# VH-VL binders against Poly(ADP-ribose) glycohydrolase 2 (parg-2), part 23

Target 1, 213 residues: Poly(ADP-ribose) glycohydrolase 2 (parg-2), of Caenorhabditis elegans (q9n5l4r222to434)
Amino acid sequence: ENWKLRETNLLPDVQVFDKMSIEETALCTQIDFANKRLGGGVLKGGAVQEEIRFMMCPEMMVAILLNDVTQDLEAISIVGAYVFSSYTGYSNTLKWAKITPKHSAQNNNSFRDQFGRLQTETVAIDAVRNAGTPLECLLNQLTTEKLTREVRKAAIGFLSAGDGFSKIPVVSGWWGCGAFRGNKPLKFLIQVIACGISDRPLQFCTFGDTELA
Key: E = the ipSAE of ESMFold2; O = the ipSAE of OpenDDE; V2 = 0.75 times the mean of E and O plus 0.25 times the DockQ between their complexes.

## First folded at step 10 (VH-VL; framework fv_flanvotumab)

Design r05 (from g05 with heavy chain N54Y S105D; at its last look DockQ between E and O 0.04; V2 from the best seeds 0.00; counts 0 for: pae E 13.8 > 2, placed apart)
Fold by OpenDDE, look of step 10:
Structure r05 (fold): chain C 213 residues (1-213), chain A 123 residues (1-123), chain B 108 residues (1-108)
Amino acid sequence: as target 1 above (213 residues)
Amino acid sequence: QVQLVQSGSELKKPGASVKISCKASGYTFSSYAMNWVRQAPGQGLESMGWINTYTGNPTYAQGFTGRFVFSMDTSVSTAYLQISSLKAEDTAIYYCARHLDYYDDRGWPFDYWGQGTLVTVSS
Amino acid sequence: EIVLTQSPATLSLSPGERATLSCRASQSVDNYLAWYQQKPGQAPRLLIYDASNRATGIPARFSGSGSGTDFTLTISSLEPEDFAVYYCQQYSDWPLYTFGQGTKLEIK
């Protein structure tokens, strides 16, 4: 519960991007909207954010072998994965493509740290799953237990960065708002709070959904 | 409000075919898979499989291949179960039930169910 | 195939009593387990999902616990309307689903 004791920045630097994807960024912490089991459906035909990220950087799959079920107080950090491919579409429309400059930017050798790792971190945080109608899901998310769980999860993830990542941006988006049926406004606020706790700027990717911006 | 409404009871002879419908309303049909569950008289629940309502791709459980066909019509938000070459042992209540999955998870519970359709196979 | 075994087959209790139902999996299903209630002449109703999450509209007297292979559904104080058949279900083996054989909760 140490995260509650931290001094918070009530208004962290938040930038909203309408057309940028999380995967296009470098020298930052990219958030993986993860399943409890890292990698999700990557080996079962999954085609959403986590699966796409892992398939773009197959080296990340090694982490699947090293991790079991992610606990509520855990986040998984993967640093330095190389990007091998790009993609178009999403979910049912997903197609793989030759790597493009926007994705290969993070492969720049000039971005390697003292250990020879690309200074791009992927942090996997799993969200609460919700079942039912949108209203039912929202009501579930607004419970003290679920709110605390999600804020804590995000905070742990955003605080996981080493010295090299302490003040660099967190790049995220609609965490748990797809298959997990999370509420977009609520999840945005939760992540803003988490950035306040971690004292990090937030770059938020809306993927064209700018209504909340 | 989410509703799954199934077609009425059926009485068939052995060897005949039956097609049960499950009409969905109150939600985006193609965002949830539709499952079929069989329950013989006085018995438990048996998962028959499910259909991807976006792609139309069916997944059949063991023991429910061949005579059982899942289909759907997105234009009317309806899923169908067809059973051919009916046998007396096919006498049961058949339920449709939705689950949210085929994106990135290892499964979801069946959160909403149809009222069930009784199929009676008798000579 | 993951087999779910429920116990007891029949549980006879009185209103106001505590009910404890068990579901055991032949192998680990993590927390991908649900509980359903089925009353006579009705479709099953989702009670608990992900082992311990209560579905919307479900009374607080219902609770689920467990992980891996051993799961429990608890009804803290039975109401007359709680007497029904209860099924557990695993969805860890997606795209395959399996149910337990059910526990009948009847009035003593």
Scores: ipSAE 0.023, ipTM 0.621, lowest interface PAE 5.9, mean pLDDT 90
Fold by ESMFold2, look of step 10:
Structure r05 (fold): chain C 213 residues (1-213), chain A 123 residues (1-123), chain B 108 residues (1-108)
Amino acid sequence: as target 1 above (213 residues)
Amino acid sequence: QVQLVQSGSELKKPGASVKISCKASGYTFSSYAMNWVRQAPGQGLESMGWINTYTGNPTYAQGFTGRFVFSMDTSVSTAYLQISSLKAEDTAIYYCARHLDYYDDRGWPFDYWGQGTLVTVSS
Amino acid sequence: EIVLTQSPATLSLSPGERATLSCRASQSVDNYLAWYQQKPGQAPRLLIYDASNRATGIPARFSGSGSGTDFTLTISSLEPEDFAVYYCQQYSDWPLYTFGQGTKLEIK
């Protein structure tokens, strides 16, 4: 759609964070590394990034009931969700914890807009899944078809901010790089390009992977 | 929208060969495995195996490793099933079907199916 | 290999009645089980996946339940278009899959 007309935008400001998680940020657009079916396995016992986010903010589970499978040019924006809990662990080690200051910062009432919504946006975007040997996987991701799809998906998600989110940073990370086997440098560059198209700063969380930082 | 369109019915003699096509549209062909399923007259469904649509590497179910060949042409988003040395017992409807979801380290059921291609082998 | 046994082989019912179809696996498939509907002359149609999730566009009268080895497809109130053959499929034993032999649901 209009993302092609914005290719001339200036490159975005990028900040890279080694040890911060996406769900620890406030006054930003947090990227949910979604399954194309919103919520992933949250209703079925899944415990990875998307499921943890939905567990921490149960108001987001309503979106599962209201949404169908996302298409390549669609993203889902959820504004104003309140954080009710924290966690420890991941996947099979995941455990509930009492909410901590690092997660509750999002609930600051000074961040509410004219409609009383917290100015925290969660945007769900799904990634292309990849298979094969490491070389086969990389070559598949480099096709014009796959690159265009990934850039468009990210740009649509990064442009979907509601009123009052202009110039608020997009906080993301290794979108599609786990089970979906996305190439980390490539997925980083795709998101930088998408932030340039959307004219929004990028805050990128490497979650301990210092190779690209 | 996702669509799988197969080639038309075939009438063959024993010993001949047949090549069935399955043209995909509405999605990224290389991101979803393509499966082949056989249904003999009056019988249930039998999984024949699948092809990795990125690499072209096939995986065959037991009993389908000799005369059955999966192939593809990515440039036209088309998968093929070739059956050589046809026997009367090969008379069946052959379906292509894709995985419900993207490649993963788990199995997926099949959400989109071709319309089926009837192959009749008259002995 | 994992064998799926469906019962009954044939189920004769009238519109408005409740249908209950069973699928039993020879070993645990966790929740990796799907149900398909096939009408004469048509390709199979995915109804339920992962034991209990309805596929896109499937009416709410279709529901699935079970885990491990015993699975059930329930159609709460039969419509005329529901009379068909139903197959279960396991995908726990990736990369190859097994179908059940089918249950024919026919109008009485």
Scores: ipSAE 0.000, ipTM 0.425, lowest interface PAE 13.8, mean pLDDT 74
ESMFold2 (binder alone), look of step 10: mean pLDDT 92; pTM 0.944

Design r06 (from g05 with heavy chain S31D R106Y, light chain N31D N53D; at its last look DockQ between E and O 0.58; V2 from the best seeds 0.00; counts 0 for: pae E 9.1 > 2)
Fold by OpenDDE, look of step 10:
Structure r06 (fold): chain C 213 residues (1-213), chain A 123 residues (1-123), chain B 108 residues (1-108)
Amino acid sequence: as target 1 above (213 residues)
Amino acid sequence: QVQLVQSGSELKKPGASVKISCKASGYTFSDYAMNWVRQAPGQGLESMGWINTNTGNPTYAQGFTGRFVFSMDTSVSTAYLQISSLKAEDTAIYYCARHLDYYDSYGWPFDYWGQGTLVTVSS
Amino acid sequence: EIVLTQSPATLSLSPGERATLSCRASQSVDDYLAWYQQKPGQAPRLLIYDASDRATGIPARFSGSGSGTDFTLTISSLEPEDFAVYYCQQYSDWPLYTFGQGTKLEIK
């Protein structure tokens, strides 16, 4: 319960981007909307956010070998993965392409730290799985247990950064709002709270869904 | 409300074919895969496999290859199970049941079931 | 293939009593386990998913626990309508779904 003892910024710096994707950023912490089994369906033909991120940076797959099932109070940090390809589309429309400038920015050698690592961090946090109608899912998410779990998860993820990342932006989006049927407004607020706890700015990618921004 | 409505009971002779339908309503058909489950008289539940409602790609469990064919018609939100060369041991109740398959997501329970279709194979 | 073994095969209890049903997996399924209830002449109904989450509309007297290989379904106080067959299911080995053989909960 140590996270509750932290001084919080009740109004962290939040920027909303309607066209920017998480994976085109550099010198930041990119959030991976992860499965509790890191990598999700990357080896089973999955083609959503986590799988795409791992396929763009195949070195990340090594982390799958080093991690078991992620616990509720755990987040996984991967630093310095190289981007090898770009893509278009999503899920069934996913196509791989030659790396483009928007993704290759992460590969800039000038961004390497004293250890020779690219200063781009990917933090994997798994969301609560919901089932039922949208209302039923929302009600499930609004329980004290689930809210606490999600706030803790996000806070742990956002706090996991080393000294080199402690003040740089967290880049995230609709965490757990796809297959896991999370509520977008609620998940936004949870992540704002987590940024307040971690004292980090939030860059939030809506991916075209500007209505809720 | 979510409903899965299956076709009526079937009485067939050995060697014949049967096609069972499962009509879905009350939800987006393509967001959920459709599973088929067999239950022989007085026995437990057996997973037969499932069909991807986006791609139409079927996955068959062990023991349910060859004579069993999953298909679908998205225009009417209906999944089908066809069994050919029927045998007496095919006598069972067959259930359709959905599981969430949002963009090929995996590992979800069967949250809604059809009422079941009895297939009786007798000479 | 992951094999689920349920115990006991038959459980005889009276209304108001506590029921404890077990499901053991041949290998770890993490928390990817569901419980279903099937009454005579009816289709199965989802009770518990992800080992401990109650499905919508399921009474609070039903609870699930466990992780890895050992799981338990508990009915705190049996109602007359709770006498049925209960199945566990794993969906960890997707796309291979498997069921336990079932536990029959009958009235004493």
Scores: ipSAE 0.222, ipTM 0.740, lowest interface PAE 2.9, mean pLDDT 92
Fold by ESMFold2, look of step 10:
Structure r06 (fold): chain C 213 residues (1-213), chain A 123 residues (1-123), chain B 108 residues (1-108)
Amino acid sequence: as target 1 above (213 residues)
Amino acid sequence: QVQLVQSGSELKKPGASVKISCKASGYTFSDYAMNWVRQAPGQGLESMGWINTNTGNPTYAQGFTGRFVFSMDTSVSTAYLQISSLKAEDTAIYYCARHLDYYDSYGWPFDYWGQGTLVTVSS
Amino acid sequence: EIVLTQSPATLSLSPGERATLSCRASQSVDDYLAWYQQKPGQAPRLLIYDASDRATGIPARFSGSGSGTDFTLTISSLEPEDFAVYYCQQYSDWPLYTFGQGTKLEIK
């Protein structure tokens, strides 16, 4: 594609949250830390961020059937999914829970757009996988190739908001910093840059990592 | 500096047992599963299975259940392969190799290998 | 289980030539495919992972391509140290990771 990253003179409004999960928000664009094949391991018993999100919002699993492997310049936007359950735990401690107000904020009918869809968007962006020692992972991420790819992916995702979501905050977190070994400060800065390019505020969930906050 | 250092070569008679060690250093032992790979003389690589270094739970490939036991000692960051009732066909080089072990539904390649331990089973 | 079939079994070439090694999977492994090099008397070394990504320190003359069931390792200009045995490995089918039978790359 002929995509070029737009530079803006304005830094985005950034808010940092240490006690909130991305899926606790409404009237926003929620970032799915995706596999290049949408849904990741949800059909194979995976239980991390993307899989949990798809289990809570089973309507999103339809997108698995409709989408091919995402390319570096692509992101997938899903608008209006309903939350049918809550959860506790994560990974090997994950357990179903009855819907709570904490996880059902996006189900509010007053948040429906002109087409009857709930005004919550989920945007799936996949991160670069990094292998090797911690130093080797960091050096790989700092290459021009990998930096450019990550900035482009995030910017495309943040710009692909559906109708009614332009200028609404992007809610994200440690994209690619778990199993894919992304460097946390670097991935944060990449997303700040992408929000500047897309002219969108950033709400960043640290999930208990207070060094950035 | 990641290193997997295996115990030295073994010469055994049929019916004996052997226990091969693989000592890990330069990384957090529990972040990586430890795999065992067999290479018979002049043959290719066979995955024997692996041990989860967080739980101690082994997973064995078909054909490696019974006489082959994976274990570990986390206090010294060491994985073990024990082979009992040795047979002549157990003559091979045995490698340990690690793969990243996040519970995230994604597989990872073997990025670091031990130097190999030759086990020779001869009458 | 997923079976990986490598071809050719032996590839005889001269330094400076281009080598093309094939690996075919019995089922789709997406891009969860690695290539290893094993020199005589040494442990295997990771060359390529995720079908096309070079491991740290691997020279640019090594490249991988393919997805699904058909994969290729290419060495653009052979060096003397490249004559070795090459294995593919799939890591798509948790918990069992399997290897191909190997391709020996030897001096003609």
Scores: ipSAE 0.012, ipTM 0.575, lowest interface PAE 9.1, mean pLDDT 77
ESMFold2 (binder alone), look of step 10: mean pLDDT 91; pTM 0.933

## First folded at step 11 (VH-VL)

Design s01 (from r02 with heavy chain S31D Y103W; framework fv_flanvotumab; at its last look DockQ between E and O 0.65; V2 from the best seeds 0.00; counts 0 for: pae E 8.4 > 2)
Fold by ESMFold2, look of step 11:
Structure s01 (fold): chain C 213 residues (1-213), chain A 123 residues (1-123), chain B 108 residues (1-108)
Amino acid sequence: as target 1 above (213 residues)
Amino acid sequence: QVQLVQSGSELKKPGASVKISCKASGYTFSDYAMNWVRQAPGQGLESMGWINTNTGNPTYAQGFTGRFVFSMDTSVSTAYLQISSLKAEDTAIYYCARHLDYWDSYGWPFDYWGQGTLVTVSS
Amino acid sequence: EIVLTQSPATLSLSPGERATLSCRASQSVDNYLAWYQQKPGQAPRLLIYDASNRATGIPARFSGSGSGTDFTLTISSLEPEDFAVYYCQQYSDWPLYTFGQGTKLEIK
């Protein structure tokens, strides 16, 4: 693909949230911290961010059937999925719950576009996996190869919604910083840069981590 | 420095039991599942299964559900393999090895291994 | 169960030569494949993970490639310390992780 970079980029509008989860937002692009296989382990008993999102919105599971493994320069956008449930817990404590107002806000009919789709986008981007000690992981992530890949992946994902979503916030968090051992300050900066490239505001959910302060 | 230190060699008679320890240091014990791998003399590596270090729940590979028990003591960051009713065929080196353990469903390689414990069953 | 078949069983080469080791899976493991080196009397050591990523501290002469069912470990110029047994391992079928039978790389 041909990318045209702006001669000057302004820093994006960045807002940081301590206790909001990504899936509690509406009229935004929600980032799915994805496996390169869309849906991750949702069909195999996985129970972290991606799997929870797909269980809340079973319409998104259709995308699993339609997509092959995501390549480094690809991202997957799913627009208009309806939220049918909420949850409590995480990982091995995860439990179904009836839908709550925070999650159902996305289902508001006044948020539909000209095609009748709910104006909520979920964009799946996979991160680089890192093994080893924290230092070993950081050194791997700082290579030109890995930095370039991560910036490009995020930028492609943040641009995927097209005109209908071009000024709607990207809502993300610690992309690749759990099991994939991503460095939190670095992954935050990568996403800020990607939002600058895509000219979109960033809403960042820290889940109580104050490293950005 | 990440280190997995196993207990010493064991010489046992058929029918006895053995309990092998694997003490972890240099990392957060609950971040990694502990695997057990068997290597019979002159043979390849055979995965026996693993224990979830957050819950204590074991998962056993086919053929290892009967006489083999995985356990742990998180207060000393130590995993254990107990083999009961020992048979001559259990003669092998037993390794512990860690893999990243998150309920994210993504598989991970074994990045650090213990030195191995030889169990010899004879007589 | 996913079976990994390594070939050749034994590879005899001299220092300075290129080694190519093969691992084939009975069904797709995507890129969830690792390579380990085991020297006599020692525990295995992780060389390559996710098919192509070198583990920290592993020399650049080691490289991995492949995806799906066919994988290759390449050692571009053999050093004396590289003569050992090499195992592949799949970790795509959680919680079942299996190893190949090994390829012995020996000095000619």
Scores: ipSAE 0.012, ipTM 0.576, lowest interface PAE 8.4, mean pLDDT 78
Fold by OpenDDE, look of step 11:
Structure s01 (fold): chain C 213 residues (1-213), chain A 123 residues (1-123), chain B 108 residues (1-108)
Amino acid sequence: as target 1 above (213 residues)
Amino acid sequence: QVQLVQSGSELKKPGASVKISCKASGYTFSDYAMNWVRQAPGQGLESMGWINTNTGNPTYAQGFTGRFVFSMDTSVSTAYLQISSLKAEDTAIYYCARHLDYWDSYGWPFDYWGQGTLVTVSS
Amino acid sequence: EIVLTQSPATLSLSPGERATLSCRASQSVDNYLAWYQQKPGQAPRLLIYDASNRATGIPARFSGSGSGTDFTLTISSLEPEDFAVYYCQQYSDWPLYTFGQGTKLEIK
């Protein structure tokens, strides 16, 4: 694996945002907290991070047709998706709204690359799903196998960008810490490590849980 | 410690009703849906459906509509299964089991089970 | 409805032997498959979830593999306490859950 050969041992620049959402950014790599099957429950009425992202940018749904079950060492990159809708709320409180500047930063035509694509990347990485009590879930995540898997997954995702995305920010958050019951501090650290490996700055969206970062 | 404690065994006559309780403890009740599983004597496991512990909305599997009612009381972290118009074929062990339903978006395994409640329907 | 078919119906083995249990789905369930163990007079216990993840407290001799339609539960070396009925379950068709008919692992 190429990431093991990297000599970059510096910690990445990390910025923590309390109120900013991942989808409010542009000219960056936005992390999709994905399911193994890309898009998750977008076609089944799901309404969490991945589904919301795909519904904001329906063009991304084409990728669902092109991808099967995501492997452990695989990440999916979608570049240049256009935002068509805004939203409020989350999950059961989700409401769709007319597009606003808040969610349409990536639609800026000045950010188009040599191929005419908007230079905003969405990288889908699926996290380990944890079952059981919080302690059981944590113990599962702390195994060598699971730690290795998650670090590799994040690293692969953060390295997936082409030359045009070199050293531009990775915008992420509590990857796998919702329904998948991931440990927030651990997942933060894993992503910091992954950004270190990929030599990219991290913009971390905490959604009010800044003290955990 | 996560525990699901069910009510005791029931002996009922045909046509009667029974209500089984499943009391949850050791976790946030609303973070997990409660499933009901039937197991007839010497038979396999049958998923009956589940109840959303946030909304109280029940989902019934095929064959378990009509006479079967899922309910809950969040104040005591308890789920209920009511079976009306009992038949001999309803004789079985009924289990409650939780699955994660934090975001109401994914399927999850049943990680904790009640001890089961035997319902015997006999004339 | 996704139908899960387990095989064999009964498996007779001795302690120390390797057990291989099969679960086949009528259509792909991705990796959304669980294995449960049920001993006589007890409630089922989760062994494996998401096809290959061992639940907490489950011994290393238990392993799950497979994806799509074909899944396997393997017990590398049977212990006396492993003789029980094993069920597979799919939760790919959420909110619908279905179980296999079970495999009885009995002592030879």
Scores: ipSAE 0.484, ipTM 0.823, lowest interface PAE 1.6, mean pLDDT 92
ESMFold2 (binder alone), look of step 11: mean pLDDT 91; pTM 0.929

